VHH binders against Tetrahedral aminopeptidase 4. Designs and how they scored, part 15

Target 1, 336 residues: Tetrahedral aminopeptidase 4, of Pyrococcus horikoshii (o58468)
Amino acid sequence: MERIVKILREILEIPSPTGYTKEVMSYLEKFLKENEVNFYYTNKGALIAGNHPKPELVVIAHVDTLGAMVKEILPDGHLAFSRIGGLVLPTFEGEYCTIITRKGKKFRGTLLLRNPSAHVNREVGKKERKEENMYIRLDELVEKREDTEKLGIRPGDFIAFDPKFEYVNGFVKSHFLDDKASVAAILDLIIDMKDELEKYPVAFFFSPYEEVGHGGSAGYPPTTKELLVVDMGVVGEGVSGKETAVSIAAKDTTGPYDYDMTNRLIELAEENNIPYVVDVFPYYGSDGSAALRAGWDFRVALIGPGVHASHGMERTHVKGLLATKELIRAYIKWKG
Below, E stands for the ipSAE of ESMFold2; O stands for the ipSAE of OpenDDE; V2 stands for 0.75 times the mean of E and O plus 0.25 times the DockQ between their complexes.

## First folded at step 8 (VHH; framework vhh_nb_b201)

Design k02 (from j01 with K31S T50R; at its last look DockQ between E and O 0.20; V2 from the best seeds 0.00; counts 0 for: pae E 15.5 > 2, placed apart)
Fold by OpenDDE, look of step 8:
Structure k02 (fold): chain B 336 residues (1-336), chain A 120 residues (1-120)
Amino acid sequence: as target 1 above (336 residues)
Amino acid sequence: QVQLQESGGGLVQAGGSLRLSCAASGFTFSSYAMGWYRQAPGKEREFVARITRRGSTYYADSVKGRFTISRDNAKNTVYLQMNSLKPEDTAVYYCATYHSGFYWTPSDYWGQGTQVTVSS
């Protein structure tokens, strides 16, 4: 297993639904310390890392993932939930999850359709999956609400779904490759560049609130002139993205990204023989767009590894991950 | 216990030079960025210079070209060479250590400071 995939696996195994990113941040802290990279936290909880005292380029990726929150304890003791982010519910049906209480207790469960037994529900395969007709089956001996309450589970507790990681023939299959794949690419790059990071005016921004739309809205170094967003490239109908290449997004739903940055990224990809595609994403936003809408005065570009089945059972390829890493490297070096 | 001890301050005429030293102890010196701040009477403490653990430097605009920050990891010491001093440079100069290394982030620890007075 390639180092970058190992890193990816490690961070994927850490539950980090939006709003509950403490554990993954702890991993990053340890990682950065081990690699002698300095960091600080923003008030919102974003982690900014780098060794240059005046970074002008910020490379941003988000660590938060889709998830859910306990909405209600049902009369039978199981859990109603509210989605955090854009979960494609059918793709998470049957997935195991961890319920995390506010006191740090963890329980196991499964996302299911209510009345999921085919022997008593003839419509189990036909019903539209939505929050109202699904629930978390708690893996505890509960029969009533009070039983679950005794466990310490309450509305407001987080639900983190298992990533279901598998690595086969270079393919990385898992939930939440958006955007932990990019995080892994950045971390792997940091290992490569740790001794020279101070020479390049770059900082890394690990965003904890991208899935809810405000992760990239604040907290940038005041010296930031450029933001390179590293998020998922889109693989699917109507786009050019490939799992084996880094996507350079010329435009997404929010508008075109910076012309010069985008062109430079393309040039660097070509000059360095990095597998890439230029693409236009039809239904896509990023921390970059969040930053722009927030009124930040810097140029923004977006790249990322091609990810298939986004917000579902996602897949990428190690070639795409490495391509992404190399393009980031190339851009950093070019700016320096 | 982290300790930072500044020295080298004093009275100097405008156009003169001083070299400040900061002896550090109680932490792995080579693992941290170091810096200098100064505070003039009635003013807020302001950033002067910072040096990364590996020697990259950054300066405030007001001192750029005149001051040089350096470090000796073997001696656990950071220096500030101040040339072409101006009355406006009069302040208590503080040595600092930084976890983040970014000039806009607060220091983790401070020394007691050394007085620098530049006369007209």
Scores: ipSAE 0.356, ipTM 0.684, lowest interface PAE 1.0, mean pLDDT 94
Fold by ESMFold2, look of step 8:
Structure k02 (fold): chain B 336 residues (1-336), chain A 120 residues (1-120)
Amino acid sequence: as target 1 above (336 residues)
Amino acid sequence: QVQLQESGGGLVQAGGSLRLSCAASGFTFSSYAMGWYRQAPGKEREFVARITRRGSTYYADSVKGRFTISRDNAKNTVYLQMNSLKPEDTAVYYCATYHSGFYWTPSDYWGQGTQVTVSS
């Protein structure tokens, strides 16, 4: 198992639904300290890492994931929930999860259709999955709302779903490859480059609010001239993305990415024999989209490993992860 | 609590050499990057050299090739070997630590300084 995949597995095992990123940020702090990379936090909790005093390039990936939040304790003591980000309910049905209270206590549960037994519900296979007809079955002996309240569970507690990691024949399968795959590529690159990072005017931005649309809206070093977003390429109908290549986004729903940055990324991929594709994404936004909407005066481009089944049970290939890492390296060295 | 004590300064003729030492106490020395700064009369304090926890070194352009920073974690000491000294190297030299988790910004902890005077 390649080091990039080992790092990805470690990060995937740490729950980080948007709004609850303390644990994954602690992992990053330890990682950065061990590799002698300086860092600081922005006011809203993004982690900025780097060793150059005047970074001109910011490389951004997000550490937050889809998840849920306890909305209500139901009359039977189980939980109604509200989605965090664009959680695709059918893909998460039946997944195990952890309820994390504001005081740090953890409980286990399962996302299910209400009245889920096929022996008494003739509609179990046909009913559209909505927040209103699904719930979290709590793995505690509860029969009424008061029983769950005594456990310390309250509206506003986080719900984190199990990632279900596997590595088979070079394929990585898990929830939350968006965007932990990109974070892993960056961390693996940091190990390679740690003794020379001060030479390049680069900083790494680990964003905690991408899945809700504002992670990339603020917090950039004032010297920033370019933002390279590392997020998901797409495998699907109407795009050229491959799990074995890095995707370079020419355009998404927030408009074309910067012409000159995008051309340079293509040239670097060709010059360095990096497997790549160029894609136009019909339904896509990122931390780069947030930065552009916020009015930042810098160039923005996006790359990322090709990921199948985004926002669901995802898959990519280690070749795509490595291609993404190498394209980031090539761009940093070119900017140097 | 944190203490940095510079020594090894003095008067030296142009072209000569000096070795500065900075003894550190009150913190886990091996966990911090260390640096040297200098301040001539009427000028701002300026960066001279930096050494990371793992021994990577960085120098101001004005001293590259003439100065060497090193550290001895067993002795909690950072050194600055200054060769081929010039009159413009005349300054008070300060030892500093760097905040963990920040860009190369010196911490609030500075030594008291050691005077280096280079005569023509």
Scores: ipSAE 0.000, ipTM 0.184, lowest interface PAE 15.5, mean pLDDT 90
ESMFold2 (binder alone), look of step 8: mean pLDDT 86; pTM 0.882

Design k03 (from j01 with T50Y; at its last look DockQ between E and O 0.79; V2 from the best seeds 0.00; counts 0 for: pae E 6.6 > 2)
Fold by ESMFold2, look of step 8:
Structure k03 (fold): chain B 336 residues (1-336), chain A 120 residues (1-120)
Amino acid sequence: as target 1 above (336 residues)
Amino acid sequence: QVQLQESGGGLVQAGGSLRLSCAASGFTFSKYAMGWYRQAPGKEREFVAYITRRGSTYYADSVKGRFTISRDNAKNTVYLQMNSLKPEDTAVYYCATYHSGFYWTPSDYWGQGTQVTVSS
């Protein structure tokens, strides 16, 4: 298994639903210290890493994932939930999850349709999945609200779904490749470049709120001129993205990305024989979009590994992860 | 417990030179960036110079070409050589350490300062 895939597996194993990213940030701290890369936290909890005193390029990826939050303890002691981010309920039905209390206690459960047995519910195969008719079945002996309250579970506790990692014939299968695949590509690149990072005017930004639309809205180094977003590339109908290539986004829902940055990324991919595609993403926003809407005066572009079945049970290929890493490297070196 | 102690300040005529020193303890000095700031009466503290753990330097425009920051990791000391001094350089000079390695981030650790006074 390639180093980039080993790193990806490690960060996938750490739950990080939006709003609960301290554990994955602790992993990043340890990683950066071991590789002699300086870092600091922004006020809202993003991690900024780099060794150059005047970074002009910021490379950003998000560490937060889709998830859920306990909304209510039900009369039978099980849990109603509210989604975090654009969680696609049918694709998470039946997944195991962890309930994480505000005091750090962890409990296990399963996302299910209410009344889930086919032997008594003839609508189980047809009913639209929505928050109001699904629940988290708690793996504790509970019969009433008070039983669950005594465990210390309360509204506002996080629910993190199991990623279900596999690596088969170069394919990585897991929930949450968006955007831990991009994070892994950056971390793998940092190992390669750690002794020369101070030569390039670059910093890395690991954001904690992208899935709810404001990860990239604040916290940039004051010298920042360009933002290179590394986020998943879409594989599906109407786009050219491939799991084996890096996608370069020309435009998303929030408008075109910077013309000159995008052209340069294309040229670098061609010059370095990096497998790539250029796409327009019809239903897509990013930390870059958040930065621009917040009023930052940056040139912004977006690239990322091709990811199949985004926001669901995702898949990518190690070739696409490596293509993404190499395009980031090429852009950083071009800026130096 | 981080400690920073500045020395080397004093009164000097315009055009003269001073060398400031900052002795550091309570952390692994060679792994962290160091810097100098200054504060004139009635003004905000301003950045002067910064040196990375590997020796790369950055200066405020107002002192570039006249001031040189350096470090001696064996002595846990950072220096500021100040040449061609101007009355505008009059200030209390503070040594700082940066956990982040970025000169614009807040540091909780500052020295007590050393006064530099430049007379015309």
Scores: ipSAE 0.018, ipTM 0.504, lowest interface PAE 6.6, mean pLDDT 92
Fold by OpenDDE, look of step 8:
Structure k03 (fold): chain B 336 residues (1-336), chain A 120 residues (1-120)
Amino acid sequence: as target 1 above (336 residues)
Amino acid sequence: QVQLQESGGGLVQAGGSLRLSCAASGFTFSKYAMGWYRQAPGKEREFVAYITRRGSTYYADSVKGRFTISRDNAKNTVYLQMNSLKPEDTAVYYCATYHSGFYWTPSDYWGQGTQVTVSS
């Protein structure tokens, strides 16, 4: 297994639904310390890393994932939930999850349709999956609300779904490759460049609130002139994305990304023989978009590995991950 | 226990030079960025200079071209060479450590400071 995939696996195994990213941040802290990379936290909890005293380029990826929150303890003791981010519920049905209480207790459960037994529900295969008709089946002996309450579970507790990681023929299959795949690419690059990070005016931004739309809205170094967003490339109908290539997003739902940065990225991809595609994403926003809408005065571009089945059972390829890493590297070196 | 001890301050005429030193102990000096701050009477403490663990430097605009920050990791010491001193440079100068590599983040520790007085 390639180092970049190992890193990806490690971070995927850490539950990090939006709003509960302390564990993955701890992983990053340790990682950065081990690689002698300085970092600090913003008030919002974003982690900024780098060794250059005056970073002009910020490379941003988000560590937070889709998830859920306990909305209600149902009369039978199981859990109603609210989605965190854009969970495609049908693709998470049957997935195991961890309920994390505010006191740090963890329980196991499963996302299911309510009344999921086919022997008593003829509509089990026909019902539209939505929050109102699904629930978390708690893997505890509960029969009433009070039983669950005794466990310490309450509304407001986080629910983290298992990533279901598998690595086959270079393909990385898992939930939450958006955007931990990019995080892994950045971390792998940091290992490669750790001794050079003082030379290049770059900082890394690990965003914890991308899935809810405000991760990239604040917290940038004041010297930031450019933001390179590393998020997922889109693989699907009507787009050019490939799992084996890095996507360069010329435009998404929020508008075109910076013309010059985008062109430079394309040029660098060509010059360095990096497999890439230029693409237009139809239904897509990023931390870059959030930053721009927040009024930050810097140029923004977006790249990322091609990810199939986004916000569902996602898949990418190690070639795409490596391509992404190499393009980031190329841009950093060019900028410096 | 982290300790920072500044020295080298004093009275100097305008146009003169001083070299401040900060001796550090209680931590692995070579792993941390260092900086200098100053505080004049009635004013807020302000950033002066910053040096990474590997020697990259950054300066406030007010001292750029006149002050030089350097470090000797073997001696656990950071220096501030101040040339072409001006009366407005009069202040207590403080040595600081940084967990982050970024000068705009809060410092972790401070020394007691050394007085620099520049007479006109």
Scores: ipSAE 0.567, ipTM 0.830, lowest interface PAE 0.9, mean pLDDT 95
ESMFold2 (binder alone), look of step 8: mean pLDDT 86; pTM 0.875

Design k04 (from j01 with A33T T50I; at its last look DockQ between E and O 0.86; V2 from the best seeds 0.00; counts 0 for: pae E 4.2 > 2)
Fold by OpenDDE, look of step 8:
Structure k04 (fold): chain B 336 residues (1-336), chain A 120 residues (1-120)
Amino acid sequence: as target 1 above (336 residues)
Amino acid sequence: QVQLQESGGGLVQAGGSLRLSCAASGFTFSKYTMGWYRQAPGKEREFVAIITRRGSTYYADSVKGRFTISRDNAKNTVYLQMNSLKPEDTAVYYCATYHSGFYWTPSDYWGQGTQVTVSS
C-alpha cells in the first residue's frame, strides 16, 4: 500500500462529521508534530499549518465529513436523526455508525428504513428514503425511550457513519473521500516537503466545516494572496473527471475560478507530465467559494482528485491522489 | 525549563548600531522559530522580527532594511543586528519562541528583555 493511501486510510478511520472534528484534528496535530510542521488553531477550529512565517499561498482541504445528529429518541428506544451535510441516504442505508454522546461515550448502530423487514413491509424496496422514514437502529437492548436515555444518548449527539474502506487494484473505495482524499494528498506532500517548507511561502488550511458551507469563510493568514482549494474532482456524466487524474476546476456553481491561477495549474500539469483534466462542475461549491463570498481579497483556484459517486459510496484511484499531490507540489514550488 | 536571556542592549546615539543576543536553553533550539519583540514606554509590545529554523526571516515594516535577525543553532542563540537606530526604536527588546511559526500568532515564551535607548 502506497504511503498516501495508508494516510488516507488512517484519517478515514477517524470519525469526523462536521461539528465533531476533534479526533481527526488530534491526528493532524500528531502528524504535524512528527514532521516538525508548526500549526495553530483558528477560533472556529480550523488548523493552519506551515513553517514559513509569511505565507502567501494557502492550500486548503476539509477534514469534516458528512454525518448525522440524534434528533430524537424514538418510543422504542432507537434514534431519529438529522443529516449533517448532503447525505445521499440510499447510499448509506445499511451502513454501520457510531453514536457519540456529549460525554464521549460511543455506541454502535445502523441506518435503516423504519420497518425494514421485508417479511412485514412489502414497500421496503419502493419507499423514498428520507429522514422521516429512516432511523438509527441502536445496537443496545432498548425497548423504550428511557432505556436509551439511561445509556446517556440524547438529542444533539453525533452520528458518524463507517467509511467502509477498501483498497483494490489502486482504487480507494470509501465514504468521505470528499475530502479526506485531498487531506491525505496534502499530508503526504508535507512528508515530502517537510524540510523545505520554510522556503516556500505556503500554509495549509485544514477546514472543519466545509460540508455545511462555512469552513472556508474565515481564518486565513493575513498575508494570504492565493488560495488553492484541494477538494474532490467530479467524475460522472457531463464532466471530464477521472479517478486517475487531478481535476482542475475552471468553474463550478459559484463561478469561474481565477484565470491566471487556473492557467498556471494547467501549465504546471503539462510541464510536469501530471495526469489532469480541466473541468466545469455543474453542482459544486467549495471552501474557496465560501471565502470569496465572505469577502476575502485573494485569488482562488480549485483542484482535486477525481472522485466517483460523490456523497455516496465514493471511489478514487491512487494515481489521482498522487497526481493531485504532485500538482500541489508543482504550484508551491513555482510560487516560491 | 525554557529560558531566554537577552543581552546587548544599551544607550546609543541616533544612527548608531547595536547587536542583541538571546541565549536559549531548556528546549531544542533548532526546532523552534525565534523572534524579537519590543515594548516602548506606554505602548504595547510589538513584533519586530522572526526567523524560522532554517533562516527564513520576516520583519516589521518599521525596522525593515535596518534590522537583521539571525540565529546560531550551535550556540542556541538568536541575534538582532540593529543598524541606523532611531529614537523611536527605544524600547525593551524581548526574545521569544514561536509555536506556530507565524509572525501574527502569539509567542510561547519570552525573555526578561534588554533595554535599548536611542538618544537624539
Scores: ipSAE 0.612, ipTM 0.845, lowest interface PAE 0.8, mean pLDDT 96
Fold by ESMFold2, look of step 8:
Structure k04 (fold): chain B 336 residues (1-336), chain A 120 residues (1-120)
Amino acid sequence: as target 1 above (336 residues)
Amino acid sequence: QVQLQESGGGLVQAGGSLRLSCAASGFTFSKYTMGWYRQAPGKEREFVAIITRRGSTYYADSVKGRFTISRDNAKNTVYLQMNSLKPEDTAVYYCATYHSGFYWTPSDYWGQGTQVTVSS
């Protein structure tokens, strides 16, 4: 198993639904200290890392994931929930999850359709899955609201879904490859480059709120001239993305990315024999989109590993992870 | 206990030179970014120069080409060589450490300062 995949497995096993990223940030602190990379936090909890005192290039990836939050304790003691981010309910039905209280206690459960037994519910195969007709079945002996309240579970507690990691024939299967795959590529690159990072005007930005649209809205070094977003590429109909290549986004829902940065990324991929595609994403926004809307005066481009079944049970290939890492490396070195 | 002790300040004529030193103790000096800041009367403390643990340097625009920061890890000392001094360089100069290495982040520790006065 390649080092980039080992790192990815480690961060996938740390729950980080948007709003609850302290554990994954603690992992990053330890990682950066062990690799002698300086870092600090922004006010809203993004982690900025690097060894050059005047970073002009910021490379950003997000550490937060899709998830859910307890909305209500139901009369039978089980849980109604509200989605965090664009959680695709049919693809998470039946997944095991952890309810994390604000005091740090953890409980187990399962996302299910309400009244889920086929032997009494004729509609189990037909009913549209939505928050109003699904729930979290709590793995505790509860029969009424008070039973669950006594456990310390409250509205506002986080629900983190099991990632279900598997590595087979170079394929990585897991929920939350968006965007932990990109984080793993960056961390693997940091190991490679730690002794020379000081020579390049680069910083890394690990953002905690991308899935809800404001992770990239603030906190950039004042010296920033370019933002390279590392998020996911898309494998699907109407795009060219491949699990074995890095995708370079020419445009998404928020408009074209910077022309000169995008051309340079393409040229560097060609010059370095990095497998790549160029795509236009019809339904896509990023930390880069958030930065531009917030009024930052720097240029933005986006790349990422090709991910199949995005926001669901995702898959990519280690070749695409490595292609993404190598394109980031090439762009950093070009800036130096 | 972390200690930073500046020395080398004084009075100097415009166009002259001074060399500031900052002796450090109470921490592993070679693992820390070191910097110099200054504060003129009635003004906010401003960044002057920073040197990373691996020796990369960065300077405020107002001092580029005139000031040189350096470090000697064997002596646990950071230096600021100030040439072509101007009256606007008059300030108390502070030695500082940064864990982050970025000049816009808060300093972990400051020295007591040394006065530099540049006369016309």
Scores: ipSAE 0.227, ipTM 0.657, lowest interface PAE 4.2, mean pLDDT 93
ESMFold2 (binder alone), look of step 8: mean pLDDT 84; pTM 0.862

## First folded at step 9 (VHH; framework vhh_nb_b201)

Design l01 (from j01 with P106Y; at its last look DockQ between E and O 0.70; V2 from the best seeds 0.00; counts 0 for: pae E 12.5 > 2)
Fold by ESMFold2, look of step 9:
Formats: structure tokens, C-alpha cells, sequence
Structure l01 (fold): chain B 336 residues (1-336), chain A 120 residues (1-120)
């Protein structure tokens, strides 16, 4: 198993639904200290890493994932939930999850349709999955709201779904490759470059609120001129993305990315024999979108590994992860 | 307790040279970037030079090619060699460390400063 995949597995196994990123940030702190990279936190909890005193390029990836939050304790003691981000309910039905209380206690459960038994519910195979007709079945002996309240579970507690990581023939299968695949590429690159990283005017921005649209809205070093977003590419109908290549986004729903940055990324991919595609995404926003909407005067571009089945049970290939890492490296070195 | 003590300032004629020193204590010197800033009369404090923990150097445009920053980790000391001095280099020079950040526009800790005066 390649080092980039080992790193990806480690961060996938740490729950980080948007708003609950303290454990994954603790992993990043340890990683950065071990590799002699300085870091600090922004007010809303982004982690900024780098060793150059005047970063002009910020490379940003998000550490937060889709998830859910306890909305209500039901009369039978099980849980109604509210989605965090664009969680695709049919692809998460049956998944195991962890309920995390404000005091840090953890409980297990399963996302299910209400009345889920096929032997009594003739509509189980046809009913559209909605928050209102699904619930979290809590793995505790509960019969009423009071039983669950005694456990310390409350509305507002986070629900984190199991990633279900598997590595087969170079394919990484897991929930939450968006955007932990990009984070892994950055961390693997940091290992490669740690003794020379301070030579380049770069900082890395690990964002905690991308899935809800404001992770990239603030916190940049004041010397920043360019933002390179590393977020997943898309494998699907109407796009060129491949699991074995890095996608370079020309445009998404928030508009074209910077023409000159995008051209430079394409040139670097070609010059360095990095497998790539250029994509136009019909339904996509990023930390770069948040930065531009917040009024930052940056040139912004986006790249990322091609991911199949986005926001569901995702898959990518180690070749695409490595292509993404190498394109980030090439761009950083070009800026030097 | 972080302490930074500058020395080596003085009066010098235009075209001359000075070497500033900054002795540091109260922290693990070799783990942090060090820098020099200056403040001319009536002006805001401005960046002069920085040296990273691994020895890479960066300079303000106004001093590049004339000033050289260096460090001696064994002596916990950072230096600023100032050559080809101009009257506009007249300022109080401050030593700084970046132990909690890496932005060149701010520093966690400052020395007391040493006066450099360049006569016409």
C-alpha cells in the first residue's frame, strides 16, 4: 500500500462531519510537528501550515465531511436527524454511524427507513428517502425519550458515518474521499518536500466548513495572491474526469476559474507527463467559490483526483491521487 | 520568558557599514524564524529581513543586495550586516521572532531596538 493511501486511510478513519473537526485537526497537528512544518489556527478553526514567511500561494483542501446531526429524540428513544452538507440518503441507508455527544461520549447506530422491515412495510423498496421518513436506530436498550436523555444524547449532537475503507487493485473505496483524498495528497507531498518547503512562497490551508459553503471565506495570510483549491474531480456523464488522472477545472457553477492559472496548470501537467483532464462542472462549488464571494482579490484555480459516485460510496485510483500530488508539486515549484 | 537584545547600532556616514546583533534567550532559538524590522521617525514599523529556521533569507526591496541576515544557532544570535548605508536607512532597528506564526507582517516578540543613524 502506497504511503499516500496509508495516509488517506488514517484520516478517513477519523470522523470529521462539518462542525466537528477537532480530532482530524489533532491528527494534522501531530503530522505537521513530526515533519517540522509550522502551523496556526484561524478564528473559525482552519489550520494554516507552512514555513515560508511570505506565502503568495495558498493550497487549500477541506477536512470536513458530510454527516448528520441529532434533530430530535423520538418517542421510542431513537433519533431523528438533520443532514450536514449534501448527504445522499439512498447511498447511506444501512450505514453504521457514531453519535458524538457534547461531552465526548460515543454511541453507535444505523441509518434506516422508518418502519424498515419488508415483512410489514410493502413500500420499503419504493418510498423516496427523506429526512422525515428515516431515522437513526440507536444501539442502546431504549424505549422512550427519557431513556436516551439519560445516556446524555441531546439535539445538536453530531452523527458521523463509517467510511468503509477498502483498497483493491489500486482502487480506494470509501465514503468521504471528498475531500480527504486531496488532504492525503497534500500531506504526502509535505513529507516529500519538508526539507525544501520553506524555499517556496506557499502555505497550506486545511478548511473545516467547505461542505456548508464558508470554509474558504476567511483566514488567508495577508500576502496571498493565488488560491489553488484541491478538491475532488468528478467521474460521470458529461465530464472528462478519470479515477486515474487529476482533473483541472475550467469552470463550475460559480463561474470560470482564472484563465492564466488554469493554462499554467495544464502546461505543467503536460511538461511533467502528469495524467490530467480538463473539466467543466455543472453542479459544483468549492472553498475557492467561498473566497471569491467573500471578496478576496485572488486568482483561483481548482484541481483534484477523479472521484466516482461523489457524495455517496466513492472510489478513486492511486494513480489519480499521485497525479494530483505531482501537479501540486509542479505548481509550487513553478512559483518558487 | 522570551528576551531579545539588539546591539551594534550607531552613527555612520553614507556608504558605510554596520553589523547588528540580536542575542536571544527564553526559547528554543533553532526552531524559529528570526527577523529584523525598522521604524523611521514618523513612519510605521516596516519589515527589513527574515531568516527561516533552516537558513533561507528574504529581504524588503529597499535593502535587497545591501543587507545580509544570518544566524548562529549555537550562540542564539541573529545578525544583520548593513552595507552601502543611505540616509533613508536611519531608523530604530528591532529584532523579532515568529514562534507562533510565519507572517512577515507581524511578530510575537520584539527587542528594545538599536538606533542606526546614517549621515549625509
Amino acid sequence: as target 1 above (336 residues)
Amino acid sequence: QVQLQESGGGLVQAGGSLRLSCAASGFTFSKYAMGWYRQAPGKEREFVATITRRGSTYYADSVKGRFTISRDNAKNTVYLQMNSLKPEDTAVYYCATYHSGFYWTYSDYWGQGTQVTVSS
Scores: ipSAE 0.000, ipTM 0.360, lowest interface PAE 12.5, mean pLDDT 90
Fold by OpenDDE, look of step 9:
Structure l01 (fold): chain B 336 residues (1-336), chain A 120 residues (1-120)
Amino acid sequence: as target 1 above (336 residues)
Amino acid sequence: QVQLQESGGGLVQAGGSLRLSCAASGFTFSKYAMGWYRQAPGKEREFVATITRRGSTYYADSVKGRFTISRDNAKNTVYLQMNSLKPEDTAVYYCATYHSGFYWTYSDYWGQGTQVTVSS
């Protein structure tokens, strides 16, 4: 297993739904300390890493994932939930999950349709999957609301779904490759460049609130002139993305990205023989968009590995991950 | 306890030179970047120069070619050689170090500063 995939597996195994990123941040702290990279936290909880005193380029990726929150304890003791982010419910049906209480206790469960038994529900295969007719089956001996309450579970507790990681023929299959795949690429790059980071005016921004739309809205170093967003490339109908290549986004739902940065990224990909595609994403927002809307005065570009089945059972390829890493490297070196 | 003590400031005529020193204590000096800021009356504190733990140097555009930052790890001291001084260089000069992160704007420790006055 390639180092970049090993890193990806490690961070995927850490539950990090939006709003509950303490554990993944602890992983990053340890990682950065081991690689002698300095870091600090913003007030919002973003992690900024780097060894240059005046970073002009910020490379940003988000560590938070889709998830859910306990909305209600049902009369039978199981859980109603609210989605965190754009969770595609049909693709998560049957997935195992961890319920995390405010006191740090963890329980196991499964996302299911209500009345899921085919022997008593002939419509089980036809019903629309939505929050109102789905629930978390708690793996505890509960029969009533009070039983679950005794466990310490309450509305407001987090629900993290299992990633279901598998590595086959270079393909990485897992939930939450958006955007932990890019995080892994950045971390792998940091290992490669750890001794040179002080020479290049770059900082890395690990965002914990991208899935809810405000992760990249604040907290940048004041010296920031450029923001390189590293998020997922789209693989699907109507786009050019490939799992084996890095996507360079010319435009997403929020508008075109910076002309000069985008062109330079394309040029660098060509010059360094990095497999890439230029693409236009029809239903796509990023921390870069959040930054621009917040009124930050810097140029923004976006790249990322091609990810298939986004917000569902996702897949990418190690070639795309490495391509992304190399393009980031090329751009950092070019700016320095 | 982290301590930074600046010295070497004073009054100088335009075109003159000064050398500032900052004595550091309370931390492993060689592991951290050091730098200089300055604050003129009525203005915000601004970056002047920095030197990394490995000796790389960076300067504000306004002082490039005129100022030189250096360090002596054996003496736990960082220096700022200021040549071709201009009236606009008049300010309180502060020594800084990185302890939380590695960015000047987020430095946790500052000296008390030393006054530099350049007369026309």
Scores: ipSAE 0.026, ipTM 0.491, lowest interface PAE 5.1, mean pLDDT 93
ESMFold2 (binder alone), look of step 9: mean pLDDT 83; pTM 0.856

